VHH binders against Phosphatase IMPL1, chloroplastic (IMPL1). Designs and how they scored, part 28

Target 1, 311 residues: Phosphatase IMPL1, chloroplastic (IMPL1), of Arabidopsis thaliana (Mouse-ear cress) (q94f00)
Amino acid sequence: VLSEVSDQTRYPRIGAKTTGTISPAHLLEVVELAAKTGAEVVMEAVNKPRNITYKGLSDLVTDTDKASEAAILEVVKKNFSDHLILGEEGGIIGDSSSDYLWCIDPLDGTTNFAHGYPSFAVSVGVLYRGNPAAASVVEFVGGPMCWNTRTFSATAGGGALCNGQKIHVSKTDAVERALLITGFGYEHDDAWSTNMELFKEFTDVSRGVRRLGAAAVDMCHVALGIAESYWEYRLKPWDMAAGVLIVEEAGGAVTRMDGGKFSVFDRSVLVSNGVLHPKLLERIAPATENLKSKGIDFSLWFKPEDYHTEL
Below, E stands for the ipSAE of ESMFold2; O stands for the ipSAE of OpenDDE; V2 stands for 0.75 times the mean of E and O plus 0.25 times the DockQ between their complexes.

## First folded at step 16 (VHH; framework vhh_7w1s_2)

Design q01 (from n03 with T96H; at its last look DockQ between E and O 0.79; V2 from the best seeds 0.00; counts 0 for: pae E 4.3 > 2)
Fold by OpenDDE, look of step 16:
Structure q01 (fold): chain B 311 residues (1-311), chain A 115 residues (1-115)
Amino acid sequence: as target 1 above (311 residues)
Amino acid sequence: QLQLVESGGGLVQAGGSMRLSCAASGNIFSYTMGWHRQAPGKQRELVAKITGGDTRYDDSVKGRFTISRDNTKNTVYLQMNSLKVEDTAVYYCAAHTYRGWHDYWGQGTQVTVSS
């Protein structure tokens, strides 16, 4: 009986303890609808001819991103007109006095989308007082001539689902048997260099490290149990809000890369199947602390002004 | 489409100070805001950018220029101190997407530093 050592004893849970006046079921319904609606927009775009010109491709990406976000926003506003929204393209919309903050990435993995590489997603999460309460990620899979989607969803305390079926993180307990995932930002600074070193180290000691290019997808793969971990510096709230909840509800662990309690407003994230989390932190945490010692800022960022949080 | 309008440019003496403003037509919270400049006969170059609250500067302006933003006003600023003749250029405000797929640009404002 491999005692599911509930990693809950080791790391603080990040999910909301309560959803306030709105039921978890209602939040989940709206989050799923919102993500689905955005995904429908993206699906229409994936089959459009790609102009060979740089400008044409850029326009396609931009138009798709904006249209997806607009569609998502419409769903959210229709159901919750007083909620605060943080979108990748639209920024902050609504009243900061709301306990609810929607974090929306209408097209996570835009580069992949542009190239027709099957690793991108629509990601919608809602926070209650800064903690993820409900999440939905629609992942695009397949590729040209065979595009499909699978939908991840979770509520705090309600478990994680893929296409309506319960999912769980893997039970892999050795790094040498693990498939790991990481991502890189566009800024080539000390954090980037540090992560490159981590990439190198973990590539050496694991079965491999993937660089897929979509944070929401990466986290969902951990939740699905087909990868054991994902980490990255300097992600934004809309990149992480949905994925981290899905991982946690799938039985995984979520922390900062220094091992501290995670907030969606942090500048580092480590998710794993829980079992491997301490081993991963043995390498990741010192590297992160070194960055701090060099004066790299790890304070909260992209937190809306005056948004109340119980972090 | 996000529209950007620069203001605050003009003529200033070397050693002087100038503050540029860039007013956006919409929310800039999620954008990396940047100031670029193009001198006569030169390529456009990044001067300063701000992502969230993180700032980055070209080496040529470090310690002299300060980029800041006011999200409530959808405005980004460039405080330029200790101006040099070499700082003479058209200055452009930009809103960058994090992935670089789309950039919004202002029309530019002329900054002339006289000796």
Scores: ipSAE 0.758, ipTM 0.889, lowest interface PAE 0.7, mean pLDDT 94
Fold by ESMFold2, look of step 16:
Structure q01 (fold): chain B 311 residues (1-311), chain A 115 residues (1-115)
Amino acid sequence: as target 1 above (311 residues)
Amino acid sequence: QLQLVESGGGLVQAGGSMRLSCAASGNIFSYTMGWHRQAPGKQRELVAKITGGDTRYDDSVKGRFTISRDNTKNTVYLQMNSLKVEDTAVYYCAAHTYRGWHDYWGQGTQVTVSS
């Protein structure tokens, strides 16, 4: 009797086929150093008193965000003076002819940081010709009286690590046993309303849906195997570039929420442990197609117009 | 800190056109840029915004106003056509990071539409 092991969950890989002229090890070293250097800024700030005045708290968040970005940029520029950089505050910096684009989120989860809620991170991803090539996310854990970090990293084809140890997505094969994660933007539009309905439906059929407030952290939790999936509409390249590679290199699946091949310039993302991906798409993809029929634009966005891609 | 300076306001007859400009002191590529207005006795209200090329308009200006941006000049525009007396207001340029903690505002430019 012949038996075949089949994998019903196969989605196009989103990671780069090569890291170009820079070795995977070298890219990984710099992306980790950049993320850790930004995280040193955040760690210094995380123990500062949270000022009761709104102005004082807003200044702390803004100053930390800018200082983390500056620290990350210094590392990248020192190691790769001609690479292109896309940052939340600084916009587009560097050589427009570069094949390498760094997508930097110097403080993912700013509201959580402001409140001392332990779900925020520094996220640094580098694309080669439009595809993720290397990534690092430094996650803040523990919370007040107990702050610590852990570092996620990946290179395309090189697997995913947390604190130097290989990680893999979970093996959960039923939605009813899954822990899921999503997020919501502040714009209460049709995409927001659609996701509220998805949240409601999935909460009733799973072990729960978390709304944790930091996209890079959510994706790293999928990669670590402590959650099964994460989805969200309208994220930006710097929110997604690192986390998506880390999930893929941990054995997970990455698509748009319509099920199509993902690019970091897309306006939706679904990541999962892979085996659940088709089941999740059975509900998520039709909801996303309905948004398109209502005229919601899902074309690429925030792609630098002169950046060369293989997308 | 990002500074925003509006220009192009003034007096215009109803049915006329006017273009407002907002010059930014830094790179605006990653920001949501917007125009707001405040008429006498009213609250400040969103007129139009643009995020990565994605635009949204208040219903009262749809089809008449167009927001655009020139990232090479770090400038945002509001093209206002078919102006009505009720469009009279101080128009403010705004910038914010999506889910960010800070908003940046210009000082405003007066637009007065005469019958």
Scores: ipSAE 0.349, ipTM 0.726, lowest interface PAE 4.3, mean pLDDT 90
ESMFold2 (binder alone), look of step 16: mean pLDDT 89; pTM 0.905

Design q02 (from n03 with T96R; at its last look DockQ between E and O 0.88; V2 from the best seeds 0.00; counts 0 for: pae E 3.7 > 2)
Fold by OpenDDE, look of step 16:
Structure q02 (fold): chain B 311 residues (1-311), chain A 115 residues (1-115)
Amino acid sequence: as target 1 above (311 residues)
Amino acid sequence: QLQLVESGGGLVQAGGSMRLSCAASGNIFSYTMGWHRQAPGKQRELVAKITGGDTRYDDSVKGRFTISRDNTKNTVYLQMNSLKVEDTAVYYCAARTYRGWHDYWGQGTQVTVSS
């Protein structure tokens, strides 16, 4: 009986210990509804023609993103008028005195969406005092002529679900047998270069490294057990808040890329199936420390002012 | 649509200082804010940008210009010190989401540095 030594003993949990005055079930209900509502907006747009001018395409992406966020916001505000919201497009909305912060990416993977390439998502997470409490990600799958969605959801301590079914990370214990995922930002700086080197190294020693283009999707694939790990520098809270909880609740591990305790306001994230996490950190952590030594800033960012956190 | 309005431009002597302001019509917390400039007969170029609290500068203005933001006022600033004649241009404020599909632009403000 290989005692599933829950990787939880090795890395601190990031999920909220409590949801305060609001029940986990109620938070979950609202995050699922919010994500679904946003996804419906995206679904209406996904079948629109893509053979349009560059400007037209840009407008389509922007309009869809904004409309999705607006729909999500309406759901959140209707249920929790006093909660703080951090959206990719809308920024900070609400009272910073709230213990609850909603992190919303209304369209993660905009490039994929623009091209009709599968692997984009609507991502909604809610934090309690800075720790993820509930999450929902609606992934768009298939492609032109066969678009569909897959819904991921989790509450802290409640497990992770896909389409209402319990999911778990893989048990793969060798990097050589692992499918890994990473992402790249748009800034071609030292962090980008470092990650490119990591990409190269892990491509050499694993079954492969995917670059899918949507952080929420990437994390959900780890949670689903079809990939073993995902890492990336300089993601934003709305990119990570939902996905990291889903991975953790699926039995995976979440840390910074230096191996430290993760916050959604960090500038690095490593998620894995837990078993591989130490092996991945053997390579990732030194590279990250090197960046720090060069003076690259890894302090918390995009944290709303005066938002109370128990990190 | 996010509207951007620049102010603070004008005439200044070489070696002088000037502060530009860009007021946005909405929340800019999630946006990368930037200042661009276009000199006569030249292409528009990035001068400075700020993402969260991270700043980046063109080499030509490093040490002289400082970009900052006030999210409570939805405003981004460009403090320009030790101005040179070569800094003469129309300065534009820009806002971009991180994934950069759409840029919002101001109408620009003229900065003229005299010798």
Scores: ipSAE 0.579, ipTM 0.832, lowest interface PAE 0.9, mean pLDDT 93
Fold by ESMFold2, look of step 16:
Structure q02 (fold): chain B 311 residues (1-311), chain A 115 residues (1-115)
Amino acid sequence: as target 1 above (311 residues)
Amino acid sequence: QLQLVESGGGLVQAGGSMRLSCAASGNIFSYTMGWHRQAPGKQRELVAKITGGDTRYDDSVKGRFTISRDNTKNTVYLQMNSLKVEDTAVYYCAARTYRGWHDYWGQGTQVTVSS
């Protein structure tokens, strides 16, 4: 048996070893088209009025989210009629025997979208036997009077791109010089309380911690090198599948918040520029172990029952 | 448009048990499913909810009520044990997406607990 040596700057890769019978280029083409098509729906809605009744605002968000998902589903089904799909509204659709599972977030950052705050995205990832194989995120930037997009993409082993140009995580090697990002779910439970304390502590020792409100955007900012890390408890597969591959293919590290090997069906994620990953885990991993001792469930979550994985 | 239909309500004596069912017209795998109740003249209140197997309960029903779901049947259940007169209410099934921007509601089913 080989001796195991801890590599504080390198962690097990989470991307698929192969894309199966579908080439990486073909998967990338479809995942990018799917994300672009969903983003076209969202773009049609970014200038609609927000100074309206609460019911009208809720309908705008819900209608945009559903229309984006429907547009993405049509692209995937047209190109791969038997692939399995997991979406926020539609749940599980398709052939459970498929090796391919599409994880779709048709509007990541719905509160930001509702307010016109320029941090939201369309996120599409496809897994091969449980591991991310291809990904695309279309990020909305600028805000009212200045809306624009940029497109992130990756294939396992193919590197990460933004608008067709190769990107890499930052080289920042001290937490004191790092810009960090986190997010909070809507449940104010022990995981939320723990993350509030992590937020407080890291604001004391870094250049700041952002709470931007869109997980896919946060991960793409790490991949682009403009932030050093992002972490969050209890995201769903559609929140994470694309962003984690993009970070890894940009040279970053991806783990659970306890430091273990990440799966998109896990209930915690830490992504970083890699160099800082061990230092971040020194505080984050013990906090996560404490949550387990309080009975917080970190078993796999939202994995389709019959979907075959090599996890 | 997701439709929710409750069943299983009716009359029961205090100390008894009752099981409510909520059948959904579509896939509920990704939803947070919940039960709410409203007594006459009172505000509707959350009783229990379930997200991907994780459950949460109002303090007034902990240890007495159990929420569960069967994703194969797109059905959510509320098992109510040790019923009290103050549990008398119309019980509503609800579904909420991950982001919480829209709620779907059933028509409600009456539960009446007699002394």
Scores: ipSAE 0.419, ipTM 0.757, lowest interface PAE 3.7, mean pLDDT 91
ESMFold2 (binder alone), look of step 16: mean pLDDT 89; pTM 0.911

Design q03 (from n03 with T32E; at its last look DockQ between E and O 0.74; V2 from the best seeds 0.00; counts 0 for: pae E 2.7 > 2)
Fold by ESMFold2, look of step 16:
Structure q03 (fold): chain B 311 residues (1-311), chain A 115 residues (1-115)
Amino acid sequence: as target 1 above (311 residues)
Amino acid sequence: QLQLVESGGGLVQAGGSMRLSCAASGNIFSYEMGWHRQAPGKQRELVAKITGGDTRYDDSVKGRFTISRDNTKNTVYLQMNSLKVEDTAVYYCAATTYRGWHDYWGQGTQVTVSS
């Protein structure tokens, strides 16, 4: 039932063509409630002390992450008892025959949360047959003494919102005027090394490259139009499912870093304001092809075995 | 709360094979799972790990050991071939969770390779 409108991007859309048997409004309501409910748990924890032992800090992070996930799961299961869920801690839960897969990141940016650095979020995306159908990200802003949140949301074909207001990617059309974002995973492997070279090169040709530490936040900043692009290798479905839909529904482009059609089970993502996407790929795609020639595996990753997709 | 229980260790002759199993009490689909070992008088060291099907091996075991998982049984395996006396150690199963903020450990299983 989603109406077709002309897109500004030249890349295949990654969002679902339909929300299936559940209306877009209903799916949006539940995904927002889920993300906000998880964020209430995280908000209770943001003012707890951080100048404690490492074990105490580790417990704070893990307890908060677990409690946020449990709160999110309760909302989803109460509304959709038969949906499949993929969570960072709980793994795969629910009916594997479901067309709906919820990808839950109960605390995106755990190191930032641990330090009280204001760049972390709760991210909830729901896929319909493998494609993002609805999404919500609750971003934490302000920092110690000033914590607050803002809520990003989207449905496929329904546009993107922040705190209920429509948002759109920037119109910046030159890389030398662009603010870019990237991230680096835990593994210092060939993909990591390649991205360090990309980081180096893009700092030479842009207004700067941010390394903020929360993938869902980074993508929401692109959707909000305050940054022009974000890329990263080796993210998991729960890191990406919500943010990619929000960028696309804000008028942006979403691909793999080789330029191919993105799915949330891919191992690379490039999001941008669209107009810069080809220019960014001119450097990023060859770097990614080089990794493939070295034998780095870019096949689907963390896809539940029995989950039916149209990928 | 996650419990990891290793099994399959024992005595084996050099050149032989052995398979270790690590049964988890909960769903491990999203976890980085690994095998570590601690030889007499040495520090515990990573042997192999598996994350979403991606595997990595210490250079000393590459080509001889294979890590795998069965997500329906929440079990991780270490197939050890061409065993050497230097592989003698207590082998521990580990799960790294919360983006590295927490690790779960099993009790270990002894592997003894004799000549």
Scores: ipSAE 0.594, ipTM 0.841, lowest interface PAE 2.1, mean pLDDT 92
Fold by OpenDDE, fold request of step 17:
Structure q03 (fold): chain B 311 residues (1-311), chain A 115 residues (1-115)
Amino acid sequence: as target 1 above (311 residues)
Amino acid sequence: QLQLVESGGGLVQAGGSMRLSCAASGNIFSYEMGWHRQAPGKQRELVAKITGGDTRYDDSVKGRFTISRDNTKNTVYLQMNSLKVEDTAVYYCAATTYRGWHDYWGQGTQVTVSS
């Protein structure tokens, strides 16, 4: 069976073909600034004493999320007062008539943050008519007593950077040699169960599957080439908008779990180094078919009403 | 801080209908919105929730209750049809972040179903 040479061009690009009246460079500048600003807030919080009480911890998490988002919003609004914003905490802000939609996760990996476990991030992406145009993810690395950050950024067609250096996905061409990443939502629905089965399967056939807890970080790890793939169901636009662009610009592939063209408003995502993408999809296909047969909703969600998209 | 205010409760006869509203002080687009109820002497239980457009119901209310939202009004609704005496409870509106770290609660509204 001639191993179908994975043509990296097999999947439609998800990045914006144009950024409209605003230059990609300007979008990038603002998205980087916004993410950085949010990250500064998170950095201050990460070193704060954590209360032993559940309530105290919850408050810290909530306060940090809100403060980070507020800081990010201030940057975005200062530069683009008329843009639409979709934030995890603040919801939709602005006029849906804008072609630009900012997708903001002020603290991706909240559980990790709460526990002081590394691998959480500030994620900021901006869409042009529904397609990612620019992205920045500030990942927190290290841990207690040694917190640090690295910054991922990308523009559609401009490549992906980590700390200002170009990054690329790995060239690993065998699942058996791949380190994979997945995530799980909190709802124990059919998608969750299905993903658990996939987790089991891929754990068996790969070098391992990580469950790290931060979608943006996971995608950035694929972009960085230290992991070969990431997939998850039921993520929200703010979870994915930045990471998927970074992966694509790093030379990776982005699709839905069924191999279809991805939108940040989809309920499933598969990212990979590109080379492995067909193989991964092949393995995932039975699960996807099963889900579809059960009538699981694969429609778009969390798309702002009246927001114009060219998907 | 997101404030939630329930309304629409009251007295209704069995078999009747009632619509509850929960008005939020801010945007609810990114929140899971839910209705919970607490009957006398019982624990608070989830009745219905809506995430984006996805709805889920407790088995006891399936086919009778409908949760909906209007993001333009920052309001979530619970249409209750074919009410039963056992539906009598204080109904609470909740807004939850998807990861469950924090939720906002309303003050509750009393629903009494008489035989």
Scores: ipSAE 0.690, ipTM 0.866, lowest interface PAE 0.8, mean pLDDT 93
ESMFold2 (binder alone), look of step 16: mean pLDDT 89; pTM 0.910
OpenDDE, look of step 16: ipSAE 0.618; ipTM 0.843
ESMFold2, fold request of step 17: ipSAE 0.445, 0.520, 0.464; ipTM 0.775, 0.811, 0.787
ESMFold2 (binder alone), fold request of step 17: mean pLDDT 88, 88, 88; pTM 0.903, 0.903, 0.901
OpenDDE, fold request of step 17: ipSAE 0.672, 0.673; ipTM 0.860, 0.859
ESMFold2, look of step 18: ipSAE 0.513; ipTM 0.803
ESMFold2 (binder alone), look of step 18: mean pLDDT 88; pTM 0.903
OpenDDE, look of step 18: ipSAE 0.592; ipTM 0.839

Design q04 (from n03 with F29Y A95T; at its last look DockQ between E and O 0.85; V2 from the best seeds 0.00; counts 0 for: pae E 3.2 > 2, grease 26.2 > 24.2)
Fold by ESMFold2, look of step 16:
Structure q04 (fold): chain B 311 residues (1-311), chain A 115 residues (1-115)
Amino acid sequence: as target 1 above (311 residues)
Amino acid sequence: QLQLVESGGGLVQAGGSMRLSCAASGNIYSYTMGWHRQAPGKQRELVAKITGGDTRYDDSVKGRFTISRDNTKNTVYLQMNSLKVEDTAVYYCATTTYRGWHDYWGQGTQVTVSS
C-alpha cells in the first residue's frame, strides 16, 4: 500500500479501559434513559408555534434547554447521587472527587431547533477518570410534519448502536468520494478563519462539506457511515463527550486536529471513518500547528479543577 | 432568567485603576461572560470576554484590562489599569454565549475617568 501504517488502530483509543465499579450495561442503561428523557422534553417542543415574536422564540429555546437539562439531571442524580456533572446550562454540579463526570448538552443545535431544521440532538456522555465510558445521543430527524428520533449509544469496548442495531463507519477510501462535515462557532477569530479555508479547500476535493449545525449529530452521522468525517475547533466537553465514543466504537478514528491523542477537554476534534484520517490530517494538522504558532490556546478547557483523570 | 448586577464603577483619575464586579444570580461556569461599554454618542462595544478561562480583549484595552471570573461565587470581574479619559462609559456585564439565543445583560455601571 502507499504508507507503512494506515489502518484505524494506529490512533490511540480515547475510550475508558473500564467503567469502574458500575458495569457497562448499567452505565449504558442510565445514559440512554437520561438522553431519552431529555429528548422527550425536546419532542414536546418541536411542534410548538415558531411564527411568533423573536422574544417568544428565544424563550421557547431557552425554556426547552433548561427543561431538557433538568430532566437529564433528575435521571442521573436518581441513579448516581454523587457523580460529578458538567452541563451546558447548569455548569458543574456534584462531588468533584467522583471518578464519573457526566457531560450534558440538553439541546445541541439550538438555532436548528428554533427554525425547525432537522439537525439537533440531546447528547449525554459519561467519563470515567477523564475517558469516555458510555454515551447516548438522541437525534431529531424528519422536520415539520414528520418529526422522529434515532437513538445512538455506546460503551467503551461495547461497540456503537443506533436504535439497538450495531453500526459501523463507512469504508470510503478516497477523499474525492467522501461527504465531510464541519462547524463554525459565532466567534470569528483566527480559528474560525482557518476553518473557513479548510472548508473551502475540502469542498474543492470531496463530494462536499456540510455545515449542519449540531456537533453531536455530525459525529453520529460519521459513526452511522453516512458521512466520512467531522472536524471543528473550540468545542466544549458537552459538545463532544458522547459523539467521540460513538465514533470510536463504530470503528472510526478520533484525534485532535493536530493529530494528537484526543481528550474530551481538548479544543479541537477530528473524527473520521479511520481510513481517511491521515489524508485529512495532511491538510488539517499543519493548519492547526499554524494556529498554535500564532499563540492560539489549545490547552485543556472546561476540565473541573478537582476532577482527577488519567489523561 | 439569569440576572446580572454590576458594581464598582465611579469616578477615577486618569492613570488610575478600578475593578468592576458582576454578580450572577445563577451558575455561570459554562457561559461566555463579557464586559461591554457604551460611551456617550457611541455604539455599545465589546471590551473583554471570557469562556472557561480563555480571554479576548478589544485592541483599545489590551494590556490594560483583565477579565476574570470566580465560578464558586458566580462573579465576573474587570480589572482596569492605566485608565484613560476615553475609557469613560457605562460598562455592562453580559452573557455572550455561543448559543446565540437569549443574551442576559446587566443594567450597567458608570465609569468616569477625569483628566
Scores: ipSAE 0.443, ipTM 0.770, lowest interface PAE 3.2, mean pLDDT 91
Fold by OpenDDE, look of step 16:
Structure q04 (fold): chain B 311 residues (1-311), chain A 115 residues (1-115)
Amino acid sequence: as target 1 above (311 residues)
Amino acid sequence: QLQLVESGGGLVQAGGSMRLSCAASGNIYSYTMGWHRQAPGKQRELVAKITGGDTRYDDSVKGRFTISRDNTKNTVYLQMNSLKVEDTAVYYCATTTYRGWHDYWGQGTQVTVSS
């Protein structure tokens, strides 16, 4: 009887304890609809002829991103006109007095999208007082001539679903048998260099480290159990809000890369299948602490001013 | 399309101060904003950028220039102190997309530092 040592005893849960006055089911419904609506916009764009020119491609990416976000926003506003929204493109919209904050990435993995590489997603999460309450990620899979989607969703305490079916993280308990995922930002600073070293180290000791290029997708793959972990520095709330909840509800663990309690406003994230989390932290946490000692800022960022949080 | 409009440029004596403003036509909360400059006969260079609350500066302006933002006004600022003749350039406000896909640029404002 492999005692499912509930990783819950080791790491604080990040999911919302309550959804306030709105039912979890209603939040989930709207989150799923919002993500789906955005994904439909993206799907139309992936089938459009791509101009070979740099400008044409850039325009396609920008237009698709904006159109997706607009579609998502319309759904959210129609259902919850008083909620606060934090979007990648649109920024902060609404009243900061709201307990609910929607974190929206209308197109996570824009580089992949631009190239037709099948690792990008629409990511929508909603926070209650700073903690993820509901999430939906629509992942684009396949590629040119065979595009399809896979939908992930979760509510705090309600489990994680993929295409309506329950999903769980893997039970892999050895790093040498694990497939790991990481990402890199565009700033080539100390954090980037540190992560490159981690990438090297984990590539050496694991079955491999993937660099897929979409944080929401990466986390969903951990939740689906086809990867054992994902970590990255300096992600934004809209990159993480949905994915971290999906991982946690799939039975995984979520922390900062120093092992501390995670907030969507943190500048580091480590998600895993739970079992491997301590082993991963043995390497990741010291590296992160070293960055701190060098004066790299790990304070909360992109938290809306006056937004009430119970972190 | 996001429009950026710079203001605050002009003539100033060496050692003086100047504040540039960049007004955006829309919300810039999620964007990395930057100030670039182009001196005569030189390439355009990044002077300062701000992502959220994080700021970065070119070494040539560290300690002298301060980039800041007011999200309520959709405006980014560049406070320039201890100006030098070599700071003379056209200053441009821009989005610096961490994704590198599409940047928006202002028309630029001339800053001239006299000896």
Scores: ipSAE 0.629, ipTM 0.846, lowest interface PAE 0.9, mean pLDDT 93
ESMFold2 (binder alone), look of step 16: mean pLDDT 87; pTM 0.887

